# Designs tried in a protein design chat: VH-VL binders against Calcium homeostasis endoplasmic reticulum protein (CHERP). Part 1

No score or structure here was measured in a lab: all are predicted.

Target 1, 141 residues: Calcium homeostasis endoplasmic reticulum protein (CHERP), of Homo sapiens (Human) (q8iwx8r149to289)
Amino acid sequence: ETQLDMNEFDNLLQPIIDTCTKDAISAGKNWMFSNAKSPPHCELMAGHLRNRITADGAHFELRLHLIYLINDVLHHCQRKQARELLAALQKVVVPIYCTSFLAVEEDKQQKIARLLQLWEKNGYFDDSIIQQLQSPALGLG
Below, numbering starts at 1 at the first letter of every chain, in headers, positions and changes, except where a header shows other numbers; Kabat numbers aren't used for antibody chains.
F, E and O are the ipSAE of ESMFold2-Fast, ESMFold2 and OpenDDE, as the mean of both directions, binder to target and target to binder. V2 is 0.75 times the mean of E and O plus 0.25 times the DockQ between their complexes.
[cut] stands for letters that were removed.
The coordinates of atoms that the task and the answers printed are left out; those that the model quotes come from them. Centres of patches stay.

## First folded at step 1 (VH-VL)

Design a1 (framework fv_acasunlimab)
Fold by ESMFold2-Fast, scan of step 1:
Structure a1 (fold): chain C 141 residues (1-141), chain A 118 residues (1-118), chain B 108 residues (1-108)
Amino acid sequence: as target 1 above (141 residues)
Amino acid sequence: EVQLLEPGGGLVQPGGSLRLSCEASGFTFSSYAMSWVRQAPGKGLEWVSGISGSGGSTFYADSVRGRFTISRDSSKNTLFLQMSSLRAEDTAVYYCAKDYEPGYFDYWGQGTLVTVSS
Amino acid sequence: SYVLTQPPSVSVAPGQTARITCGGNNIGSKSVHWYQQKPGQAPVLVVYDDSDRPSGLPERFSGSNSGNTATLTISRVEAGDEADYYCQVWDSSSDHVVFGGGTKLTVL
């Protein structure tokens, strides 16, 4: 009977997509942590972000800005011991990153690749995931 | 500066109803979750209820679920707690609190006393 | 439901170090926050995320969290530190904010 107000989530994601302000990211992050009640709740939120980012109609700014939200959430998960939300994001990061990277030209790929360097440095993912992120075409299957 | 002002409280008969309010200033109200925390006379702190910044998600302690309703009005920067079917065990000082996730309270209101007694 | 256990009281002489414990199952995997409450006043955040301090708070207040015990440490205790202290976690599995029962710190 796991359920979340996904319309509320989308209302918080829209300002991030449109402008990507620090306040908008903070509001989205705080909502995710407030709703990280159990592994199924975390997986619903992570799955929703995956669906939004990997959609065929998603433009680059939508993908990039929601990945910026994910980056902030990952950092906070490790610092704040939110292991269930971290685990849920680890399950979806490969399709999120690889789809976004392969959908754009080299200049835009550099913006996304800088996040991978930070994730590797901070140890958010195991070596298997990092290797898939380093080889996006292989990571998608 | 951040301020949370709780203008009222009161004496209510068992089974009665009361609405608490908390006026916020000094921060972007709609960007932060808010909670109500209570403290019975001579007892410890007990979390009662929480609400997301936009008001779309609400949370309740088992002891108050179905009897209390948390809400907010962003146009007035005000947090509310509607209490119904009040019991003697609900007698407490009620604090509103500004909430950061993962769940700590950086600012608290002054508290308002609610007494449920015949 | 998740439970936090604190000693009901701790006594310390001025200038000495007070240690207040907060026990919980695997509490070291959670973020612990600490509040100070003086008579007739609202609680005040003194330590958050195990060991971080709010701006303007004396460095005499510090925290740690490992295994099954979190600890609030108050060095060079002053008479003004006399208060009730509460530990608190957010239990993501149950969607509950949980407070410890509180510890009364007496400065002799």
Scores: ipSAE 0.005, ipTM 0.511, lowest interface PAE 11.7, mean pLDDT 85

Design a10 (framework fv_acasunlimab)
Fold by ESMFold2-Fast, scan of step 1:
Structure a10 (fold): chain C 141 residues (1-141), chain A 121 residues (1-121), chain B 108 residues (1-108)
Amino acid sequence: as target 1 above (141 residues)
Amino acid sequence: EVQLLEPGGGLVQPGGSLRLSCEASGFTFSSYAMSWVRQAPGKGLEWVSGISGSGGSTFYADSVRGRFTISRDSSKNTLFLQMSSLRAEDTAVYYCAKDRGYSSSWYFDYWGQGTLVTVSS
Amino acid sequence: SYVLTQPPSVSVAPGQTARITCGGNNIGSKSVHWYQQKPGQAPVLVVYYDSDRPSGLPERFSGSNSGNTATLTISRVEAGDEADYYCQVWDSSSDHYVFGGGTKLTVL
């Protein structure tokens, strides 16, 4: 039975949502890697981030800051060749990015769009995923 | 290929004005903030001004506030710095730079070749 | 105003390791970026987010950041590494980019 302490995870996510400091992101990232014990564990963490970010009541800072956490995790996955966590994030990045992009006005969209350019440059996702991220409305349906 | 092209600078008398431009290509110009960074002869790098991708937010170093105006034209993929009330201490090579970042932290991934501005009589 | 302090110069022999420091109050809580500038040329990004390297940069360049000091490390130094090196942070308190004063690396 695959289980993780989601309340403990949320306690680490809250400082990221509130302040988004390097230390808060590092703590969240380290917790995720410490708990990346199997593909189902990775999918639970990725799914939880998707649920928090795509919720109807999520405010902009919550969405943006948790995507910043995801960006740091993607970088670490590539650096450490953590394939299971990368695969889990690849399964949820489209609804995360597209929902966040479509929920806000132009100036906030530009902050999110900067992350897409970085992800494309670093090769975190295949061409199919990149195309969906470049067309957010199509990515959601 | 990302390119930032700065036309040649100029010689200006103290109290004069000069407009710098930077033509961008190879990326979606309106999606990225841009900055101007200068370097006085034999000195270090000093950030001067920045502008958001949409142009809705502008930022200035204390040393240039009220004298310099940053702007952009997305139809021409061009960044501008309008400099007025120029002083001898504004003599420097001016670089346009493309802002990049996440996690509430920003850096410059590409720089223009620089344009020399000399303020003297 | 946040201040970054770098030594004005560092000298190393070819093949040795150069370490260039960047001091700042609680700089370990910020992300540090590094630029290389050769005479008559524009700066070039060599390390970003403390330890990440742009594509194509030799693995000889690395970075670290903790406490009050960030460090750029260049291993197996080559004559072509001779340049000025600048550290940089974003200070969210002032909404300013802050640069260190620069360090001239001389390869003897």
Scores: ipSAE 0.013, ipTM 0.526, lowest interface PAE 7.9, mean pLDDT 87

Design a11 (framework fv_acasunlimab)
Fold by ESMFold2-Fast, scan of step 1:
Structure a11 (fold): chain C 141 residues (1-141), chain A 121 residues (1-121), chain B 108 residues (1-108)
Amino acid sequence: as target 1 above (141 residues)
Amino acid sequence: EVQLLEPGGGLVQPGGSLRLSCEASGFTFSSYAMSWVRQAPGKGLEWVSGIYSGGSSTFYADSVRGRFTISRDSSKNTLFLQMSSLRAEDTAVYYCAKDFGEDYYYGMDVWGQGTLVTVSS
Amino acid sequence: SYVLTQPPSVSVAPGQTARITCGGNNIGSKSVHWYQQKPGQAPVLVVYDDSDRPSGLPERFSGSNSGNTATLTISRVEAGDEADYYCQVWDSSSDHWVFGGGTKLTVL
């Protein structure tokens, strides 16, 4: 019943993965908002990002760059009052962040941890989610 | 006082070029997205171009794409619009405007006084 | 391309309520901003994010946004409210700001 063109989505994600320009991120963000038609549509997009980021074969740049897209979408959700897309991302952020953090060594972890500091400052997530993000190993268990 | 000052404007021949500037004061210029909006005589507001706080992302209306270039210089707190291949239909008052947002658009809370650009032979 | 439709003019008597509409496909899912422009002056933000009012603006100005129509409401209209009013949205699919065509409010 609920369908999205995931091949089209992946075509937009690939430039973000490869180069992570503001233009590439903007294009991905815009596609997500254009397709945020209902809660199931938002959950399909959020779930697809979760699947791509948490895949066993995902390299660091893929994980980091797609999290940059998520950060961009979160910021825009507050401005557009896009409650359904925000709620869908809140449901997947713990496995996305915790898996990415634990998959890399300390110097790369710091790049990911900077995003958590921004998310805490901007109030994107409730205390329960923030607590899980602050303790990645416990967040996955 | 938060304000935008637009020195410049003028009369230019069709096919000519002109650079507009917008001087910001009273806020952290480098932190906010900026836009150019124009208004032809007796007509409505038309968005022309925008630039994110960091300057890495620029956006253009279809009518000016390839002819106009938006840029910013945070050391001078100044926004620029380089206009080339000017046409009679580019004749308008040009406003610079500050967005509420830093690298996303949220609405334009501070506007410059506007500068008239006339494209005529 | 995304289009916002406003009536070209609205006339109202002093002390009455003016309503200026802004039509757009599913505009209720977007954040609508409203600008007032008096002759020879730069636009002034009067309502942002559908219904919020900037500091210093009279409480007579209010906004709403649902479905396919956003509305700017000006209560107890005064002669000084005569101006052109523009609605505006950011269209995320095109990365463009979109303005309505403007509505001239005349206080008779």
Scores: ipSAE 0.005, ipTM 0.522, lowest interface PAE 10.9, mean pLDDT 86

Design a2 (framework fv_acasunlimab)
Fold by ESMFold2-Fast, scan of step 1:
Structure a2 (fold): chain C 141 residues (1-141), chain A 121 residues (1-121), chain B 108 residues (1-108)
Amino acid sequence: as target 1 above (141 residues)
Amino acid sequence: EVQLLEPGGGLVQPGGSLRLSCEASGFTFDDYAMSWVRQAPGKGLEWVSGISWNSGSIFYADSVRGRFTISRDSSKNTLFLQMSSLRAEDTAVYYCAKGEDYEPSGAFDIWGQGTLVTVSS
Amino acid sequence: SYVLTQPPSVSVAPGQTARITCGGNNIGSKSVHWYQQKPGQAPVLVVYDDSDRPSGLPERFSGSNSGNTATLTISRVEAGDEADYYCQVWDSSSDHYVFGGGTKLTVL
């Protein structure tokens, strides 16, 4: 019965995909926190980001920019102690990161890999998840 | 308005130390990577050091590694460069620069006015 | 270490097109940014991510990047475009920003 306005969410994601400005990311992040009403709500938002990022038709900039949104949300989950949203993102980060990393060449991979270093330093994920992110091909298998 | 203000700079003898600061206003300081870039008199731009939005990633040019320390203080919206064991070749105008992204890999969209550091006896 | 090569100087007549190159091994796989610097002033971002322009910058400034060469193109050059221009990339292998040596654009 859990329901979110996914059209409204997509309207906020589109400027992030197109331009990735801090204002666009802040608007998307604020919408996610406003709608983080229960674990199922958080899982719907995280699942939607996973679906958008791992889709066969997704181009690199879409994947990278939405991962930047995820990074910003993870940072604020720690500051706000938003455990349900953090838990939902922890469940989807492996397919999101590994699919994006494997689809591109080394210099583009480095943009994504830098985020992994930040996630590791900040302790957003346990060692099992970090190991999967460090070995993307094995993380998807 | 978005701006970076650099008070400081000065004349220091070789082997001395100096701390540069860069005060940010008009944007959410904690959301962006910051860098220091220098320019020796009549020469080109040289990147010195970069720090991510949360200080989780810190990088140095080979020429300054072990001598310079970059840091940031969110409570003051201020970026710092602590310089030690200064050499004549460190003489330059030092610019602080805002990255367009959380990580030090994007373009520098806003620059400070620069502060002159002269290392001479 | 990764190196970016620019011509030291380029001269152009007003109203003509200036092209400033930035050479680097496989630079087409990197994102190239361009800065304009006038004497006594801080640099100003004029092109980022190969070909995108900051808000408020004239359409006369454009960029391209493929293979081993990135190019900053300034069409319908004006006297006020006279400046030093620097290309820049982030080198993932060394975790360093790299600047080109700069090109002085002279409008004669």
Scores: ipSAE 0.013, ipTM 0.555, lowest interface PAE 8.6, mean pLDDT 88

Design a3 (framework fv_acasunlimab)
Fold by ESMFold2-Fast, scan of step 1:
Structure a3 (fold): chain C 141 residues (1-141), chain A 118 residues (1-118), chain B 108 residues (1-108)
Amino acid sequence: as target 1 above (141 residues)
Amino acid sequence: EVQLLEPGGGLVQPGGSLRLSCEASGFTFSDYAMSWVRQAPGKGLEWVSGISGSGDSTFYADSVRGRFTISRDSSKNTLFLQMSSLRAEDTAVYYCARDWYGDYFDYWGQGTLVTVSS
Amino acid sequence: SYVLTQPPSVSVAPGQTARITCGGNNIGSKSVHWYQQKPGQAPVLVVYDDSDRPSGLPERFSGSNSGNTATLTISRVEAGDEADYYCQVWDSSSDHWVFGGGTKLTVL
């Protein structure tokens, strides 16, 4: 069975959650690309990010910072034509984005919504996904 | 270690053109959105233009739309602002700034003076 | 077009608290950032996302944002705090960054 060291992944995610420096994001991104060996590997990493971000009681900074990691990975997937990792993230972006958007007040929502504008303009997702991201409550239902 | 260096600037006549550049070092250039901000002598800051990390999305202030073009070259880690149909009102110090995921400007270049006069 | 309004100047004595306001329609729903600019220098980020401080900035700098007014608060003001201060927001309706007109802080 496909296996990844999720403890190693979490050790890289913690500095992103705590400080969200570009160096921390780059380390997490590089680890993900190094471990994007097959579609099941990509799905394990994407699923782990979904689980961390959508967990009940996850605080705003955790959600936002890990979405910043996802944004960085999406950009690099398009540049490198890393289709398997992009496809895995496309499967989890709706619960990630919609849960994070609905969990916070309007001032913090606009910060998350800026990423959606970039994702739409860069063509990371098809129209059906974009429609779900534009209507977060419907996206979760 | 992060640096934004703005060579250039200069004196240009009304109706003329000028290209500004901003050379980035110390970070992965293509991962960041970038903006140009100007400041007329004795006046406040005015945002001019912005570009996404990929270069696929560009944004312009109403005062410069149709006259200015923002672009970037990731192979050279350089941001550009092509200015055309320049007016006396475009006289300002121009700053490039690094945009943290469309949130805020964490690093600024030193600024370069553009003077538009006959 | 979205507009941010700042008082042109604020004067305080050393050791006192300076408050610089940034007015905007429903600005409490936006994230406000603050920049300090000293003569002949590029601006420097001092507060971001309403109330967060960059590493290395003194705790004397703080921010708040609610309703139609955001405020930069500088406690126990020092002569070295003299500068122009600018607020900034992203206006998603126009896809524009918007700066306030700036406030000159004088410490006497």
Scores: ipSAE 0.006, ipTM 0.533, lowest interface PAE 10.5, mean pLDDT 86

Design a4 (framework fv_acasunlimab)
Fold by ESMFold2-Fast, scan of step 1:
Structure a4 (fold): chain C 141 residues (1-141), chain A 122 residues (1-122), chain B 108 residues (1-108)
Amino acid sequence: as target 1 above (141 residues)
Amino acid sequence: EVQLLEPGGGLVQPGGSLRLSCEASGFTFDDYAMSWVRQAPGKGLEWVSGISWNSGSIFYADSVRGRFTISRDSSKNTLFLQMSSLRAEDTAVYYCAKDIGYDSSGYPFDYWGQGTLVTVSS
Amino acid sequence: SYVLTQPPSVSVAPGQTARITCGGNNIGSKSVHWYQQKPGQAPVLVVYYDSDRPSGLPERFSGSNSGNTATLTISRVEAGDEADYYCQVWDSSSDHVVFGGGTKLTVL
């Protein structure tokens, strides 16, 4: 049975949402890597981030800051060859990015779009995913 | 390709001020965090300050906090370090350094400027 | 504040293996990066995230990190490897980048 302490995870996510400090992001990232024990464990963590970010009541700063966490995790997944966690995040990045992009006006969209440019440059996702991220409305349906 | 150019340092008396600049080219400046790292003559590397891609996160070493200010200007692709209340122990070669990520923790620096000498002496 | 300890110097003969250590409390829980600095030059990243190498760097450079010690290993040492080597981590408790004191590698 796959089980993770989601209350512990949420306790680490809250400082990221509120302040987005390097310390908070580092703590959240380290917790995720410590708990990336199998594909189902990675999928639970990625799914939880998707649920938090795509929730109807999520404000922009929550969405942006948790995407910053995801970006840091993606970078370290590539460097540490954490293939299972990378694969889990690849499965949820489209709804995460597209929902966040479509929820805000152009100035805030540009902040999110800069992350997409970085993800394209670093090769975190295949062409199919990148195409969906480049067309957010199509990516969601 | 990727370049970080530090146009000049200087000689400053104790208590004085000096601004360092680092001109970036060959990459999308606004996508990456940047830092200043210094090295006193014959000594090791010491991190001074870091700034995220959007200036949303700024950090300082304890020895410079309150005296130095890091900033960046996207229109000029330039990183700055405004130094005030300079002390003899601030004498060092100052390097600007590019982080491998925009806001990642860990701060691996993949590209460095050539360094600029700052001498604080009467 | 967090402290990284390196031996001040290491001497090795050409063709042999040099090992440069970086000691820190629970450093195995942190990501360690290594820089090479030759006289009159800016530092160059040679190993990052404990064991990864930048593209174009010789396979002779490798890294490891566990417990309280990280190690930079340079196999088949060449005269051109003579330099100062620095380890580096991010200390989340202080929001600081921390460098080791540096190790002078001498190839005799």
Scores: ipSAE 0.007, ipTM 0.547, lowest interface PAE 9.0, mean pLDDT 86

Design a5 (framework fv_acasunlimab)
Fold by ESMFold2-Fast, scan of step 1:
Structure a5 (fold): chain C 141 residues (1-141), chain A 121 residues (1-121), chain B 108 residues (1-108)
Amino acid sequence: as target 1 above (141 residues)
Amino acid sequence: EVQLLEPGGGLVQPGGSLRLSCEASGFTFSSYEMSWVRQAPGKGLEWVSGISSSGSTIFYADSVRGRFTISRDSSKNTLFLQMSSLRAEDTAVYYCARDLYDFWSGYSDYWGQGTLVTVSS
Amino acid sequence: SYVLTQPPSVSVAPGQTARITCGGNNIGSKSVHWYQQKPGQAPVLVVYDDSDRPSGLPERFSGSNSGNTATLTISRVEAGDEADYYCQVWDSSSDHVVFGGGTKLTVL
């Protein structure tokens, strides 16, 4: 059985959701890399983030702050050539981004859209994923 | 506790060279983007250079391009700025700074105390 | 090259609200960050990503950003808020970090 302590993960995510400090983001990122031991481990972590962010009861700050964690993880995946964790995040980024973008008004969409610009510049995703992120309503359909 | 210590600085003549260092502690240095920002006496903040966490992506302000070189050594947790062909206009307090998220969309949350570089004849 | 414009000085009485502006072409599409610098000290981050505050900073500091103007608002100003304030963005077209010229806040 893939052994991953989701209660421990949630304990690290809560400070990110509540305050989104540099220390909270770093702690969450470090936990994810420490637990990225196989593709199933990476998929469990990515799937958990998708479930938290796309939940019907998720408020904007929860969605935004956890996407900030994902952004930091993506950056370090590229640096470390951490292919399995990157691949797991690539499988969930469309529902994460599109749900978050469509749930809010233009002023808040601006913060989310800046992340897409950065992801495009840094080459984190292939063209197919980028096209889905650029058309959020169609990306969810 | 996050700490950035800048032991360098000094007086150099125009055309001279000087290397600044910034020693990091209290965080995983290799995971963060870093930058150098300077401030001439009585003037505002001016960004000088930035370097990605891996060291692969480097950018310079137009005023220092070709004369300054930013680098990092993760085994020593140290950021460097090699300055050459120094001019009187390079006289400033130089700050190293830790950048959060990604350098291209980021901000600096911790700053060194600064080191004075004086370029004079 | 991208330019950020700040007023050189702003004066405010204790207990009142100070507003420091940062002008830039379509700055509302960028993330604006604000730093406080007291004499002889390194800058301190007070607002990031337009409106977010670092842990441990007073709620009196807030930010906004839309159109061509970003604003740092300091409510219930105290003498200890006297400092230079700088806005900052990253300009993707030039790959440069850009600082405003700074605003000296005087509490009279």
Scores: ipSAE 0.014, ipTM 0.541, lowest interface PAE 7.9, mean pLDDT 87

Design a6 (framework fv_acasunlimab)
Fold by ESMFold2-Fast, scan of step 1:
Structure a6 (fold): chain C 141 residues (1-141), chain A 121 residues (1-121), chain B 108 residues (1-108)
Amino acid sequence: as target 1 above (141 residues)
Amino acid sequence: EVQLLEPGGGLVQPGGSLRLSCEASGFTFSDYYMSWVRQAPGKGLEWVSGISSSGSTIFYADSVRGRFTISRDSSKNTLFLQMSSLRAEDTAVYYCARESPYDYGEYFDYWGQGTLVTVSS
Amino acid sequence: SYVLTQPPSVSVAPGQTARITCGGNNIGSKSVHWYQQKPGQAPVLVVYDDSDRPSGLPERFSGSNSGNTATLTISRVEAGDEADYYCQVWDSSSDHYVFGGGTKLTVL
């Protein structure tokens, strides 16, 4: 049975949420790759990030900083051809991005939208996912 | 096409000042951390200073702290290094470099051509 | 202050495998990045995050990082690979980027 220490994961996510430093992102990324042992393990990690980011009580900095972690992981996945973790993130990126985008004012939306431009340029997602990310309200429906 | 162009080198006497500039094109400059890295003639690479995408977080190597000031102008897509109280050991080729990954940096994925700063009497 | 140690030089014949080491205390807990620099030119990123290659870089370049040693491996070495190679980490305790001293690769 697939099990991961989610308390350990949350302890690594907290410094990212609070300060989003290079070392905090690196530690979170390294933990995720160390635990990417099978598709169900990858889906647990991706699902946990989705749950944290899309929670009703999540503030902007939490959402933004954890999406920065996801961006770094996506970059690493594509270069390493880590298909299982990439596939797990592809399943959750739409609710993560669209919820975060719609929760904030236009100035903050620009910062999130720049990530989408980067993801499109780097080819992290197929056209179907990109279209959903480009239309956040439709992506959530 | 990512480009970083550095036109600001020169010869300066010890104790003098010089400002380096690095003009960025081919990417959204305001999204990236930027750094200055130098290399003394015949020596290795030495990181000098870095600045966050917003400009709010700035780092300096111990050897230049208090003498050098890094800054950026997003409206001009330009990175600056204001150097003061220059010493002979500051003689080096100075490179501007873009930090990757997006928005917090870790390594340098694109480098300028470098500009020579010579500090001598 | 954190220090990275590289051998000053490595010599190989064309078609051989070159291995360039980067030593650092517990370097396996850090992400290591590698740059190639040819005379009169700016450095070029060849390996990042221990083992990843930038788009367009030949598959001959690879990296590893464990314990106290990171290694850049260049297989089937070509004359055009002759250059200085630098390893680099971010040291969070000092908020500094740290470079190794560089290794000159000579292709006979």
Scores: ipSAE 0.012, ipTM 0.556, lowest interface PAE 8.6, mean pLDDT 87

Design a7 (framework fv_acasunlimab)
Fold by ESMFold2-Fast, scan of step 1:
Structure a7 (fold): chain C 141 residues (1-141), chain A 121 residues (1-121), chain B 108 residues (1-108)
Amino acid sequence: as target 1 above (141 residues)
Amino acid sequence: EVQLLEPGGGLVQPGGSLRLSCEASGFTFSSYAMSWVRQAPGKGLEWVSGISGSGGYTFYADSVRGRFTISRDSSKNTLFLQMSSLRAEDTAVYYCAKDSWEYGPDAFDIWGQGTLVTVSS
Amino acid sequence: SYVLTQPPSVSVAPGQTARITCGGNNIGSKSVHWYQQKPGQAPVLVVYDDSDRPSGLPERFSGSNSGNTATLTISRVEAGDEADYYCQVWDSSSDHVVFGGGTKLTVL
C-alpha cells in the first residue's frame, strides 16, 4: 500500500500540540522516520503537517509546537542522511513558517524567528529558501 | 506551586568533577527550556548552559564547552549539570532557571535558590 | 563576542524615576530582558521582551529598546527597589545568552 495511517499520525501530533513534551516529540519524530519509506510517503507526512499548521483555525501553540517537531525531524534527517524526508520538508517549510510568522504579533514572531536562525546556522535549507523565510510576506506569493 | 530546588553543591579540588541537579515541580517540565546561570562571589551573572524542552538541543558558554554537560530527565523532572575538569574560576553560586520558551534560552521566569560550588585546593 | 554595557551604579531619591541603560550594538533588533537581584537572593524577572511585565509585578517597572540602547524605567521608586539590575539578551549569531555587568540601584 502507498497510503499512511493519518489518524495514527494525528494521535501522535495531539500530545505535541497540547504539551510539547520531549517524549511526545520523540514519538512523532520516530513515527515519521519509520514511515519515510519513499518520496511519496515523505511528501504525504510533510503535506499533512503543512495542512495542520496553515489551517485558518490553527492557534499559535499548535503552529509553534508542530514547528518544534519539524525542527527535531530536520536535525534527525541531517544526522541520519534521510534525504527524502528532508527534501519533502524543504518543499513545505516556506508556507509553514511564513503563515505562522505573519499570524502573530512581534513577541511571538521572535520565538519563530529564532528557529530560523538555528536553521540557517545548521544549513538545513539552501539560500533560496532562507531568503523566502527571511521575507515572510513575499514567501507566501 | 512552581518551584526549582537545587540540592547539590560542595567543595571540589581543581581538576575534579561534580554533578548539580535541579528538581522541577508545578509545571510541565519537558515543555520548557532550562538553563544554568552562575555568579562568582561579588560578581555579575554569567550564563553557563541551556537545553531545549525536548532535550534535543544543548547550548554552552565558551568557557565551559567540552568540560560541562547539560542534560535532563523528564521522568524525574530533573535538570543536571555534569561538571568536569573544574578550575578555581568555576567557583560560583549556580542557579538553575526555567525559560519562558520551549525551544531554547530566552527569558528566565523562574529561578532556583542557587547552589554554591567552591573549587579550591 | 557580543557585549552588553550597563552603568555600575545609579542613585535616585524615593518617589523619583530611575532609568537604567543597557548598551549593545544594534540591541534594538534583539529581545531584552531585565532581572532584579537583592542581596543573598536569586534574580527575579521584572521585564521581558523589551517592555512586557510578568504577572504580579507593579506597573512602575517598564522597558524600552531602540537602536543601540535598551532602558529599564522604574517610576515612583521605593526603598524596596534597591537592588542590582541586569539586562540580558540571546545572541543568535553565537547561540549564547549574554548578561550585562549589572547596575546597583541605590535609593537615597
Scores: ipSAE 0.000, ipTM 0.526, lowest interface PAE 11.5, mean pLDDT 86

